Miniprotein binders against Protein Hikeshi (HIKESHI). Designs and how they scored, part 25

Target 1, 195 residues: Protein Hikeshi (HIKESHI), of Homo sapiens (Human) (q53ft3)
Amino acid sequence: MFGCLVAGRLVQTAAQQVAEDKFVFDLPDYESINHVVVFMLGTIPFPEGMGGSVYFSYPDSNGMPVWQLLGFVTNGKPSAIFKISGLKSGEGSQHPFGAMNIVRTPSVAQIGISVELLDSMAQQTPVGNAAVSSVDSFTQFTQKMLDNFYNFASSFAVSQAQMTPSPSEMFIPANVVLKWYENFQRRLAQNPLFW
Below, E stands for the ipSAE of ESMFold2; O stands for the ipSAE of OpenDDE; V2 stands for 0.75 times the mean of E and O plus 0.25 times the DockQ between their complexes.

## First folded at step 21 (miniprotein)

Design bb2 (at its last look DockQ between E and O 0.45; V2 from the best seeds 0.00; counts 0 for: pae E 3.2 > 1.5, pTM E .720 < .8, other shape alone 7.065 > 2.5, SAP 73.697 > 70)
Fold by ESMFold2, look of step 21:
Structure bb2 (fold): chain B 195 residues (1-195), chain A 114 residues (1-114)
Amino acid sequence: as target 1 above (195 residues)
Amino acid sequence: TPYVRAMMLMWRAILYRKRGDLEKAIEKLEEALRLNPKDPYAYLNLGKIYKRKGELEKAKEAFERAIEINPDSPLAWYRLARLYEEEGDTEEALKELEEAGDPEIKKELERLEK
């Protein structure tokens, strides 16, 4: 019914049910995570009038959970990217997971999804700015990945006069990387989901 | 599949309960339990509904059934303890039970105070 994805990790599609209306995903080594994607698998849509409030929880210095509202998923907006890199030392918010407050293993956080009435969700304020459009967040994430790759590859550029002969080594001209980068950016601007 | 259908019925029942349509919520939960008879969260939901309807014995039975299916679930124990707590003042109940001299009842109340 829900999925949870962190860049560079295997997607999680088997949420642990902890109440009739509450589901969690474990996030080991959460301190290395900057963004998380939460999405509906499409198997079980919300009933009309309901949606999902998405929370992030991390252990405090005593191992007690600190819950923070990230934002929402709904049938009309079934996926969202949430930034968590700035949340790992903040204060908690009001949340519906009170009975599940238990001491946690260090370095393991949780994503919690609470199935709620849309009217109730409208009364909630996420910590920081929630992503209103998953396409916009996807584009920003993709652009940052592109910039990182281009800057890294460009740092190895040398002229042909600077090369030492190495017949077992393959080389790629720097202009090929630049042309790929420019083409990718143009295509991303036309259709953020082309790739 | 039966399990997917049971979960859809559960979420429908949650919607009906939150909107106050308690009879439809019960109907959907009973249908879900025919498809998945050992779902402790369906019984937890039933217990909440029966308590709201004032049918306290049915609420107790539903919470006890949820505990029987999954004794490690803190939610069902919490709900049952709240139900006992709301039936009387714990200090007054302990005093009366000590005066009545029934040691099994005293142990039950002492357990609930922890």
Scores: ipSAE 0.370, ipTM 0.654, lowest interface PAE 3.2, mean pLDDT 74
Fold by OpenDDE base, look of step 21:
Structure bb2 (fold): chain B 195 residues (1-195), chain A 114 residues (1-114)
Amino acid sequence: as target 1 above (195 residues)
Amino acid sequence: TPYVRAMMLMWRAILYRKRGDLEKAIEKLEEALRLNPKDPYAYLNLGKIYKRKGELEKAKEAFERAIEINPDSPLAWYRLARLYEEEGDTEEALKELEEAGDPEIKKELERLEK
């Protein structure tokens, strides 16, 4: 349903559902995170008239979560990039993530998605400077993501001579990963907002 | 897949609930539960709808069913406890909160007791 991506980290595609209309991603070592991408996986679209409010939470000095509204995702805008580096000392805002089973671990932040009416979302005010509006920042983030994926995938590369027969395991040729990388870079260069 | 269809129905139920069409919300949840009968979140949603309808016994039953399916969900315990609190049954409310075992829920209750 939802995905969460931090540059230099593995993509998260399994949000923890905490309520009928609320989902959470854990972000360990959040202090090192500058940007986060939240996106729809395309498997389950929002009903007409609904979207997702995206929140960031971090533990305060007392270990209590401080929640801030970052922005929104919708069927029309299925992905968004947020800058969170400057929010780690901000004031909390009203949020819908009250009595939720959120594991509070030091150094772990959270991204929360609340499924809401579009009309209600229009009345909400995101924290300032959270939305990444610059094409350059987006391009840099995407490039870092691509590099991370390529490096990760390449780390598993083995020669045919090194392969052990595993009939139950599927293998992807390294050239497929490279081709994907090249195609993605081409698309990004043509239109940084192609997705 | 049945799972995807059930989730789409769940989200439609949420839409109808938020728009105040509680009967249609129930209808969609019943359809979702036919596809996924052990969805604790569907029962959480049902409980909330029944509460809004003033059908408190059905709301309790729905939350209890959610707990039975997923006893590790503190939200179901919280919502159930709140129902007892609203009925003036503070003893039962406290019991449900204790069973939830969530420190945050306990703090919320302490605030409600003041």
Scores: ipSAE 0.730, ipTM 0.873, lowest interface PAE 0.7, mean pLDDT 85
ESMFold2 (binder alone), look of step 21: mean pLDDT 75; pTM 0.691

Design bb3 (at its last look DockQ between E and O 0.59; V2 from the best seeds 0.00; counts 0 for: pae E 2.9 > 1.5, pTM E .730 < .8, SAP 70.168 > 70)
Fold by OpenDDE base, look of step 21:
Structure bb3 (fold): chain B 195 residues (1-195), chain A 103 residues (1-103)
Amino acid sequence: as target 1 above (195 residues)
Amino acid sequence: TPYVRAMMLMWRAILYRKRGDLEKAIEKLEEALRLNPKDPYAYLNLGKIYKRKGELEKAKEAFERAIEINPDSPLAWYRLARLYEEEGDTEEAKKELEEAYEK
């Protein structure tokens, strides 16, 4: 239903459902996170007239959760990038997760998604600096991530003549990585949420 | 898949509930439960709807069913506790709250 992506981390595709209309992702070591991508998996669209309000929660100095509205995801805007680095010292806002005692470790933040009416969402005000440009930003983020991976992988490329025999290790030809990269880019261009 | 269909029905039920069409919400939840009879969240939603309808006994039953399916979820306990509080049964409310905090 929902996915959550942090750069340099594995994609989360299994949100914890905490209510009939609320889902949560855990973000361990949240202090190192600058941006979070929240996206719909495409398996279950919102009903017409509904979307998701996306919240960020972090523990304050007393260990109490501070919730902030980041923005929204909808069928028309199925992905969004949020900058959370500047929010880690911000003030809390009204949120729908107050009745949920979610056990948290001090180093774990949460992304909460609340399924709501679009009309109700329109009345909500996200925190000012959280919303990065929507669909274009997701594509840009993914592209940067792909570029980063490709650059990283290619930095280890050696010719056959340069290879040191290591029978215990498996090797992948660089051209396979390149082909994967090209195919992934093509698919991303066609559908940013193809995965 | 049946799961996907059930979830779509659940979300439609939420839509109807939020729009105040409680009867249609119940209808969609019943359809969802035919596909996924052990969905605790469907019962949580039903309980909320029955509460809004003033059908407190049905609400309690729905929350109890949610607890039976998923005893580790504190939300059903909280909602049940709140129902007892609203009825003035502070002892039962306290008991349910204690259970909720243990989860």
Scores: ipSAE 0.734, ipTM 0.897, lowest interface PAE 0.7, mean pLDDT 86
Fold by ESMFold2, look of step 21:
Formats: C-alpha cells, sequence, structure tokens
Structure bb3 (fold): chain B 195 residues (1-195), chain A 103 residues (1-103)
C-alpha cells in the first residue's frame, strides 16, 4: 500500500500498521537522512474522498517523539519527496499519532501515514521547509546533476586529429558517455524514484 | 489477495464511519472480517461504530475482541477504559488506562 525510500537504502514496503487508519515506517540512523520519498504502491488505492497525511517523528531530548506534518499523498498525487534535514531540531505540530504505543531507540525516527478525509487534509498546514511538491523536484535535481556531469566530461573531449600517444592512460570514446547519458535520461523519465 | 481486499473494505468502512453512515460501515467491516477474521483494527473500528450507535455492550465486546487478538495495542484498552468511565465504573477505567499506558 505504501512505500518509503531513502537514498542509499533498500526500499521499505512493509509499513507497520498501528491503527485502523495509521501506518509507520522506521528510519534507523535518521541523523544521516536528508530526504525521504513516500509513495503509494498502487495495490490499495485510497477510497474516493480520502488521502494520506504524512508525518515525520524524531525523539526529543527526553526521548519523547516530536511529530511534524510533512505533506500529503493522494490517488492523484501518489508520491512525494520530503526534505527532513532541517526538521531534526524543530517544534512538533498537531498530529493524530498521540496515544500510540510506539517504542524507539535514540537513533530511530519514523514516517507516519494517516488515512484521512480529503476535506480534513485541506485544513492542515505542513512544516514550511519540508515540502518538495512532487517527485518532479527529485527528477529535476537529478537531471541537473546529470547535465553538469555530461558537460564537464565533454569539456575534455579531443578529436582523433588532436590525439597524442599516451600508452599509460585509458581512454573512453565520447560516444560511450553520450550513450550512457541518453540511457540515464530515459530511465529517469520512466522511474523518477529509482534509488 | 485476501489481505488486500480486507484492507480496502476496512478503508471504505472508515470513510463511511467518518461520514456518519454507520450501517454501511458495519457491512464493510463484516465483509473485511470474513476475509481476515483476526484483524484487531476491524474490531476496534466496530467498537467505535457501536459506541456511536449507543450500543455500549456491543462496543465493549468489540473492544474486548480487539484486545484478545492484540493485547499489546494501547488503543483498544484506552477505548474500553473510556466506556467504563462513561458507565461510572471509575475503578475499572483506571485499571484499563494503566494497562494502556504500559503498552
Amino acid sequence: as target 1 above (195 residues)
Amino acid sequence: TPYVRAMMLMWRAILYRKRGDLEKAIEKLEEALRLNPKDPYAYLNLGKIYKRKGELEKAKEAFERAIEINPDSPLAWYRLARLYEEEGDTEEAKKELEEAYEK
């Protein structure tokens, strides 16, 4: 039903259900995490009129969870990227996860998803610096990095007429770099969330 | 799968409950329980519905069933404690709340 992805880690698809309408992913070693991706797997869509409010929790200095609203996922917007690097010292917000018996270690944060009426979600205000409004932001950032790498590598290109013997060096034909670039762009367009 | 179908029915029941259509919510939960008879969250949901209908004994039975399936969940204990408190059974309500906090 839901998935949670952090760069450099395995995708989590087995959310722990903690209430009839609430699901949680654990994020070990959360201090090293800057972004999380939350998405619908597509196996269980929300009923018409419902969606998911997405929260981030970390333990405060007393070990108590501090929950902050990151944003939303819906059938019409089934994935989102959230920046959490600036949230690990912020104040909590009003949230529906109170009274949950959630045990944690000092280095474990959580992503919580609450299934809510869309009308109720429209009245909620996410933490202002967390929102990455769509997977498009991740795609755009990655595309810009790719463009930068390709331009940098291409700046060292030399024509066959300009080559000099350098037998101790390995060379890569420029068309290999172009082919890799084109393949990467195609793969990114098909799956903007590839880890 | 049966789990997927049961969860879809559960989420529809939650929608009906929140919109006040309690009979349709019960229908969906009964369908979900036929697919997943040991779902403590379906019984928790039923208990909330019966409480809203004023059928307090049925609500207590549903919350007790949720506790039987998952005794480590604080939600069912908390809901049962609130029902006892509303009936004036403060001693039992306090006991149930102590169990919920330990969970």
Scores: ipSAE 0.371, ipTM 0.711, lowest interface PAE 2.9, mean pLDDT 73
ESMFold2 (binder alone), look of step 21: mean pLDDT 77; pTM 0.713

Design bb4 (at its last look DockQ between E and O 0.46; V2 from the best seeds 0.00; counts 0 for: pae E 2.8 > 1.5, pTM E .795 < .8)
Fold by OpenDDE base, look of step 21:
Order: C-alpha cells, then structure tokens, then sequence
Structure bb4 (fold): chain B 195 residues (1-195), chain A 87 residues (1-87)
C-alpha cells in the first residue's frame, strides 16, 4: 500500500507493518540520503477522512531513535518528497512510534507512516526544512520515483504460464501497474502539484 | 481480492475506532477477519477496542490471538503485558 524511494536505490514496496495503523521502511546508510519519496501504491486507498503522517527516525549518538514529522500523504496527495539531509542533527518531536521496540542498527534510519484522521493531521506541524519547495525538483524526483517503481515492478513480471501457484501471495497484473504509471505521469504533467 | 478487501475493512475499522464508533469498528474488524482470519493486526485492533471498553478478558484473548499468529510481534507482547499490569 506504501512505497519508499531513495534516489539511486531500489524502490521499497513492502513496508513493515508494526501496528494496525503504522508502517515502517528501513533506510540503510541513511547518512548518504538527501531526499526520500513516500508514495501510495494505489492498491489500498485511505478511507475517506484519513491519511498518513510520515515520520523520519534516525539514531542519535546514544543509539536512541529521534523521530521527526516530515509531512503527509493522502488520497489527494498520494506522494511526497522530503529532504532529510538537514534533519540528521535535529531535535526529536512527539511521535506515535514510541512504544515500538524496533531493532535498529546504527547506520539504519526509518521512515514511519502513521494512518491518522485528516483532522488530527491538520493539527500537526512538520519540521520546516523537510518539505521540498521547488516544483522543478519535485517533478524530477517524482519522475525518478515513477521510473524506478516501474522498473522494479516490471522486473518481476511473468506471464501467467510462467506463474507458480502460490495461494498465499497476491499478484497484480502488469497492465494495472502500467496504467497507474501512465495516469500518474499524465497528472504530473498537467500539474506537478496536483496533490 | 479478499486481501485488499480485508485491508480496506481494517482501515475503515481504524477510522471508526479513532472517531469513537467502537461498535462499527468491531463490526468491520469481524468482517475483515472473515476474509483474513490470520491477521494479527485485526486482533491487535480488537484488543485495543476491548481495552477501551473495559472488556479486559476479551482484550487479553485478542492480544493472545495476535501473538499466536505472529509470535515475533513486539507490540502484541507489549500490549498484553500492559494489560496484565493494569489488572
């Protein structure tokens, strides 16, 4: 339902669910990361009146997690780009992930998504330097995200004849991914800030 | 797909829970569990609701069920332990 992309890395499409309403992506070697893209896969939309608060967590000098609110994703804004390079020395904020003993290695940061009411999200204040303000930068990163996701997804494409029966796994037809890609590109081209 | 439908129901249950409509939340969770009976997060959500309603025995059972499905869930163990401390 969520994807996470770092430029130059493979897209992550399998968030670890850590609670009924919380998901986490691990970001290895986070010190080299400048921007992160978080996006909805389009498979499961938020219910009306809900969205996702996106948090970044990095280990402090003592190895304790420092969480910061980056921003939001919603059905209307299904993707967002965040600059995290300047956050690695910032102060922590209140976050919904405190009770989760997430095993962390010193070099691994996390992106957390908390599913919340839109009304509650409106009362939250993201860290000021996380939002990418440049439309051009946003467009470029979004395009990279789309390309990366498409390439990643397509690499797993198999014909029905090639499929091995796996009743425990869900499969998405490649044409659905393509249609999503095309539709997203169209929307992006029309309005880079359509969300 | 049944999985997608179950997840949609789960998210609706979360919506109802957060809005304070616990009855509807439970209804949606039960429906989700009919589609996906081994969803530990549905039981975690149920347990949280039951705890709020003061149904501690039902909460305990729900958390235990979550642990049975996913023994490696730290949250399930935490919630169960927290519940036991309150009893």
Amino acid sequence: as target 1 above (195 residues)
Amino acid sequence: TPYVRAMMLMWRAILYRKRGDLEKAIEKLEEALRLNPKDPYAYLNLGKIYKREGELEKAEEAFERAIEINPDSPLAWYRLAELEEEE
Scores: ipSAE 0.695, ipTM 0.895, lowest interface PAE 0.7, mean pLDDT 85
Fold by ESMFold2, look of step 21:
Structure bb4 (fold): chain B 195 residues (1-195), chain A 87 residues (1-87)
Amino acid sequence: as target 1 above (195 residues)
Amino acid sequence: TPYVRAMMLMWRAILYRKRGDLEKAIEKLEEALRLNPKDPYAYLNLGKIYKREGELEKAEEAFERAIEINPDSPLAWYRLAELEEEE
């Protein structure tokens, strides 16, 4: 039903249900995370009149959760990118997750999604500067991630003249990575949510 | 899948409950439970509906069923305790 993506990490597609209308993703080592993408997988759309309020939670100095409203996802806006780098020592927001929270492991934060009436969501105010332009910011974030991956993979490139033969090793021609990169960029420009 | 269909019914039941159409909410939850009989959140939702209708004995039974399915869930215990204080 939901996905959660952080640069440099595998996408999470299996949210933990914690109430009939609440789902969470764990974010270990959250202090290294600057942005999070939250999106609908498309398998289970919201009923008409409902959407999802998206929260970020991190442990305070005592390990108690501090929740902050990041923004929203809906059937009409099924993905959003949120900047969380400035939220990891802030004051909490009003939130619906309080009755189920326990002291959490240090360095593990959560993204929470609460399925709510659209009219109720209209009365909520996200923390400032958390939400970014959804598809444009996702495209920019993804482009930076693709550039970073390409530069990283390229840093291991050697010409055949530079290689020492090793029959037990597997190698991938560098052009395969370039072809994948170019294809992904093209598909991303056509449909930023194709993946 | 049966899980996906049950979750869609659950979310529609939540919609009906929040809009006050409790009969439709119960109908959707019963359909969801036929597909996923051990869903503690379906029973939690039923308990909330029965409490709202004033059916306190049915609400208690639903919350107890949710606890039987997932005894480590603090939410079902909280709701049962809340209900017992109102009896």
Scores: ipSAE 0.393, ipTM 0.775, lowest interface PAE 2.8, mean pLDDT 76
ESMFold2 (binder alone), look of step 21: mean pLDDT 76; pTM 0.698

Design bb5 (from j3 with N45S E55K S73D; at its last look DockQ between E and O 0.71; V2 from the best seeds 0.00; counts 0 for: pae E 2.1 > 1.5)
Fold by OpenDDE base, look of step 21:
Structure bb5 (fold): chain B 195 residues (1-195), chain A 119 residues (1-119)
Amino acid sequence: as target 1 above (195 residues)
Amino acid sequence: TPYVRAMMLMWRAILYRKRGDLEKAIEKLEEALRLNPKDPYAYLSLGKIYKRKGKLEKAKEAFERAIEINPDDPLAWYRLARLYEEEGDTEEALKELEEAYELAPENEEIKKELERLEK
């Protein structure tokens, strides 16, 4: 139903259900995470009049979870990007995850999704600066994803002289990948929502 | 798939419950359970609804069924404990709450409730 994406990490598509209306993703090594994407998988839409409140939880200095409302996902807005890097020292807010069996590992944070009425969600106030409303933050996230891909692909780059003949394999020139990257960056700069 | 259909029914049940249409919520949960009879969350939801309707025995049965399916869910034990507390059965409430605490010792709500009942 929900997916969670961190740049440079594998997509998570299996949220832990902790209640009839609550789902949780674990984020290991959360201190290195700047942005999180939460999205609907498209398998199960919200009923009309419902959406998801998205929360972030991290352990405080005492190991107690600090929950903060990041924002929302809905059928009309099935994905959202959140900046969490600045929240790691913030104050906690009221949250619906009080009865959760939270595995408290100091290096693991959680993304919680609570299925709620849209009217109730409208009364909630996300923490400041969490919602990447700015084109800039979305661009930064996309840029990091692109950089990660480019770095990954380039790590396999070999010169023609270093190539071992493998007739069963197809090879893509590194310059093609670079050209794609540059074109993608240009398009992203022109319209961050071009896709 | 039956699973997807059951989940869609579950979410509709949540909608109806949140809007106060408890009968329609029950209907959808029963439909969901026909597709997925071992869904502990459907029973948890039923328990909540029955509690709201004042049907405490049915609520207990629903929570007990949830526990049978998933005994490692501290929430089910906690909810059941709260029902016994409301009925004035402190002994049973403590027993169920101790199970909840064992499963979730870091849960402050459960801990506070346990401390309250032990006094």
Scores: ipSAE 0.651, ipTM 0.845, lowest interface PAE 0.8, mean pLDDT 86
Fold by ESMFold2, look of step 21:
Structure bb5 (fold): chain B 195 residues (1-195), chain A 119 residues (1-119)
Amino acid sequence: as target 1 above (195 residues)
Amino acid sequence: TPYVRAMMLMWRAILYRKRGDLEKAIEKLEEALRLNPKDPYAYLSLGKIYKRKGKLEKAKEAFERAIEINPDDPLAWYRLARLYEEEGDTEEALKELEEAYELAPENEEIKKELERLEK
């Protein structure tokens, strides 16, 4: 029912249920993560009047988990990008309670989703500097990464007249990279969530 | 699918419980259990509702059923222990808390309650 995505990692679609209304994703090596995407898979919508509060928890040096409200997902806003790099020593809340499968490791954090009444969510204030525009920010980040990749690959372009035969190496015509770039960018512009 | 329908009913039951409509919450949970009879979280939710209604025997049965389905869940043991404590049965509450502690020894809430009751 929920998904969690970090750039360069496999998407997680099997949240650990820890209570009737609470679900958790593990984030190993969380210190290398700047943004996380939380989204609804579309298989189970919230009932009318409910939504999901999204929390972040990091290992604390004193051993007590600290949960911070990042923001929300709802039927009307089914995906969101959260910046977590600024939260690694921030304030927390105590909303997600219960038995949790927490491994005592210094680099494992968690994303928690609590299914709640929309009225209750309206009274909650996310931690500052965490919320970002879900679609525009993700699209801009993805386009910048794509531009960077294309510019890097293109800097190695060589004409056939410049090539020395190298039978042990594989080569790709430069126009294949351009065609891939153009197709990807077109699809991203048509649907920023096409992936 | 039956799983999707059961989860939708579970979330509707949570809605009704939070709005105080406990009878509709029970109705939805029982409907969800007909579709997914071995859902320990449906029984946990039932137990919480029956406890709020003062139906102590039914609350105990629900928490025990959740433990039967998933005995490795410290939450179910913890809630059964809290029920016994509020019933005044400290010896049984300690027994159930010790089970929850064995399953989650780093859970500070369980540890705090176990220490409090052992005095």
Scores: ipSAE 0.513, ipTM 0.807, lowest interface PAE 2.1, mean pLDDT 76
ESMFold2 (binder alone), look of step 21: mean pLDDT 84; pTM 0.787

Design bb6 (from j3 with L44M E55K S73D; at its last look DockQ between E and O 0.42; V2 from the best seeds 0.00; counts 0 for: pae E 2.6 > 1.5)
Fold by ESMFold2, look of step 21:
Structure bb6 (fold): chain B 195 residues (1-195), chain A 119 residues (1-119)
Amino acid sequence: as target 1 above (195 residues)
Amino acid sequence: TPYVRAMMLMWRAILYRKRGDLEKAIEKLEEALRLNPKDPYAYMNLGKIYKRKGKLEKAKEAFERAIEINPDDPLAWYRLARLYEEEGDTEEALKELEEAYELAPENEEIKKELERLEK
């Protein structure tokens, strides 16, 4: 399945399904957002030959969604960072998200993910300037994203003595998150584009 | 979890449907529904597949099941209306289109189809 992260905000991991092959995340207060990270959680990989087309929408002056293609996520490239600050007054593009299958609120933008054949995705052209534009900006955004994820995951940490076991629930030791965080920071410092 | 497995089966079914392997798509959707029996989108996908196979009664049953699970989805009502129209049952098509219109009154496609059928 998918995750959606905005710098300085908690990660969203519960996409709203709006069709068998379409998922959305709400972005409240979208005017304050400059970048968004869309990624696969790894729990539900795409079937071979499929991937995800990632769209951004915002309400126009009439409250109607204006959708723009940002780019793609695939099993081989399971995360992407998109700049959306220049897209909040842009021109809409053809998209698979119809008004009848998307819940809309007036002040909320959305990230939409459409599960599609890779061959179909190869024919699509993302809007310009959605990609990260520099290594320094990429590194800074990635560090903020990493800090946000760590703070989020750490906010649920409990000791084993405090834990209320649930036999049907899977758990991850907090030390695993710490080791991942430290390793990711080290690798990012060595190569900002390693991931 | 069962939901994760059901979603994996759903996405495999979508792949098979888009490639024209309709029998394999049905097989995966039935397997997904065994794990998650109240997934309206699995029934929506089944309805699309049965329509492509020309099995209109099974397509209607699938869309009706999707509506039972999520009656607030205008797309399910719209697709059911299109099936009734294809059979020439304009009165039932109008009934289903009116439900879709009530759920999404600003949808221009629903408005246009409703007006066209009322002629």
Scores: ipSAE 0.460, ipTM 0.777, lowest interface PAE 2.6, mean pLDDT 78
Fold by OpenDDE base, look of step 21:
Structure bb6 (fold): chain B 195 residues (1-195), chain A 119 residues (1-119)
Amino acid sequence: as target 1 above (195 residues)
Amino acid sequence: TPYVRAMMLMWRAILYRKRGDLEKAIEKLEEALRLNPKDPYAYMNLGKIYKRKGKLEKAKEAFERAIEINPDDPLAWYRLARLYEEEGDTEEALKELEEAYELAPENEEIKKELERLEK
């Protein structure tokens, strides 16, 4: 139903359901996280007139959860990127997760999704710094992913003279990867939603 | 799949509940439960609906069924406790709330409610 992605980590596709209309993802080592992507898996769309309010929770200095509204996901906007790095010292807001079983571990934050009426969501005000301009944040996220991939792939680069013959393996020239990267960046710059 | 269909029905039930169409919500939940009879969240939703309708006994039954399926959900115990409190049965409310607290000792809402009822 919902997915959660942190750059450099495995995609989470199994949210913990904590109520009939509420789901939670755990984010371990949250202090190292700058951005979170929340998205719909496409298996079950929202009913017409509904969406998801996305919340972030982290423990304060006293170990108490601080909840903040990040933004929204809907059928029309099935994914969103949120910057959470600047929220780790923010003030808490009203949230619908008060009576929920949320594991409190000092190093673990939570992403909460509350299924709500669109009309109700429209009355909610996300924290100002969380909504990264969808396009810029998406571009930045994609760029970081691309950079990560390129750096990873490049770390395995060897010259032809350094190659050990392995007839069972296929090799891709590094210049092909670079060309792909450059082309992808160009396309991304032209249209961040080209895919 | 039956699971996906049940979930879609569940979400529609949530929609109808939130819009105040409680009868249609019940209908969709009953359909969902035919597909997935051990969905504790469907019973949780039913309990909320019955509570809103003033059908406290049916609400208690629904939450109890949710607990039977998933006894480790502090929310179910909490909601059940609140029903007993509304009925003036403080003894049973405390009992159910203690179970909720045991499952979620870090939950401040449950703790505050427990402290309130113990005074």
Scores: ipSAE 0.743, ipTM 0.898, lowest interface PAE 0.7, mean pLDDT 87
ESMFold2 (binder alone), look of step 21: mean pLDDT 84; pTM 0.803

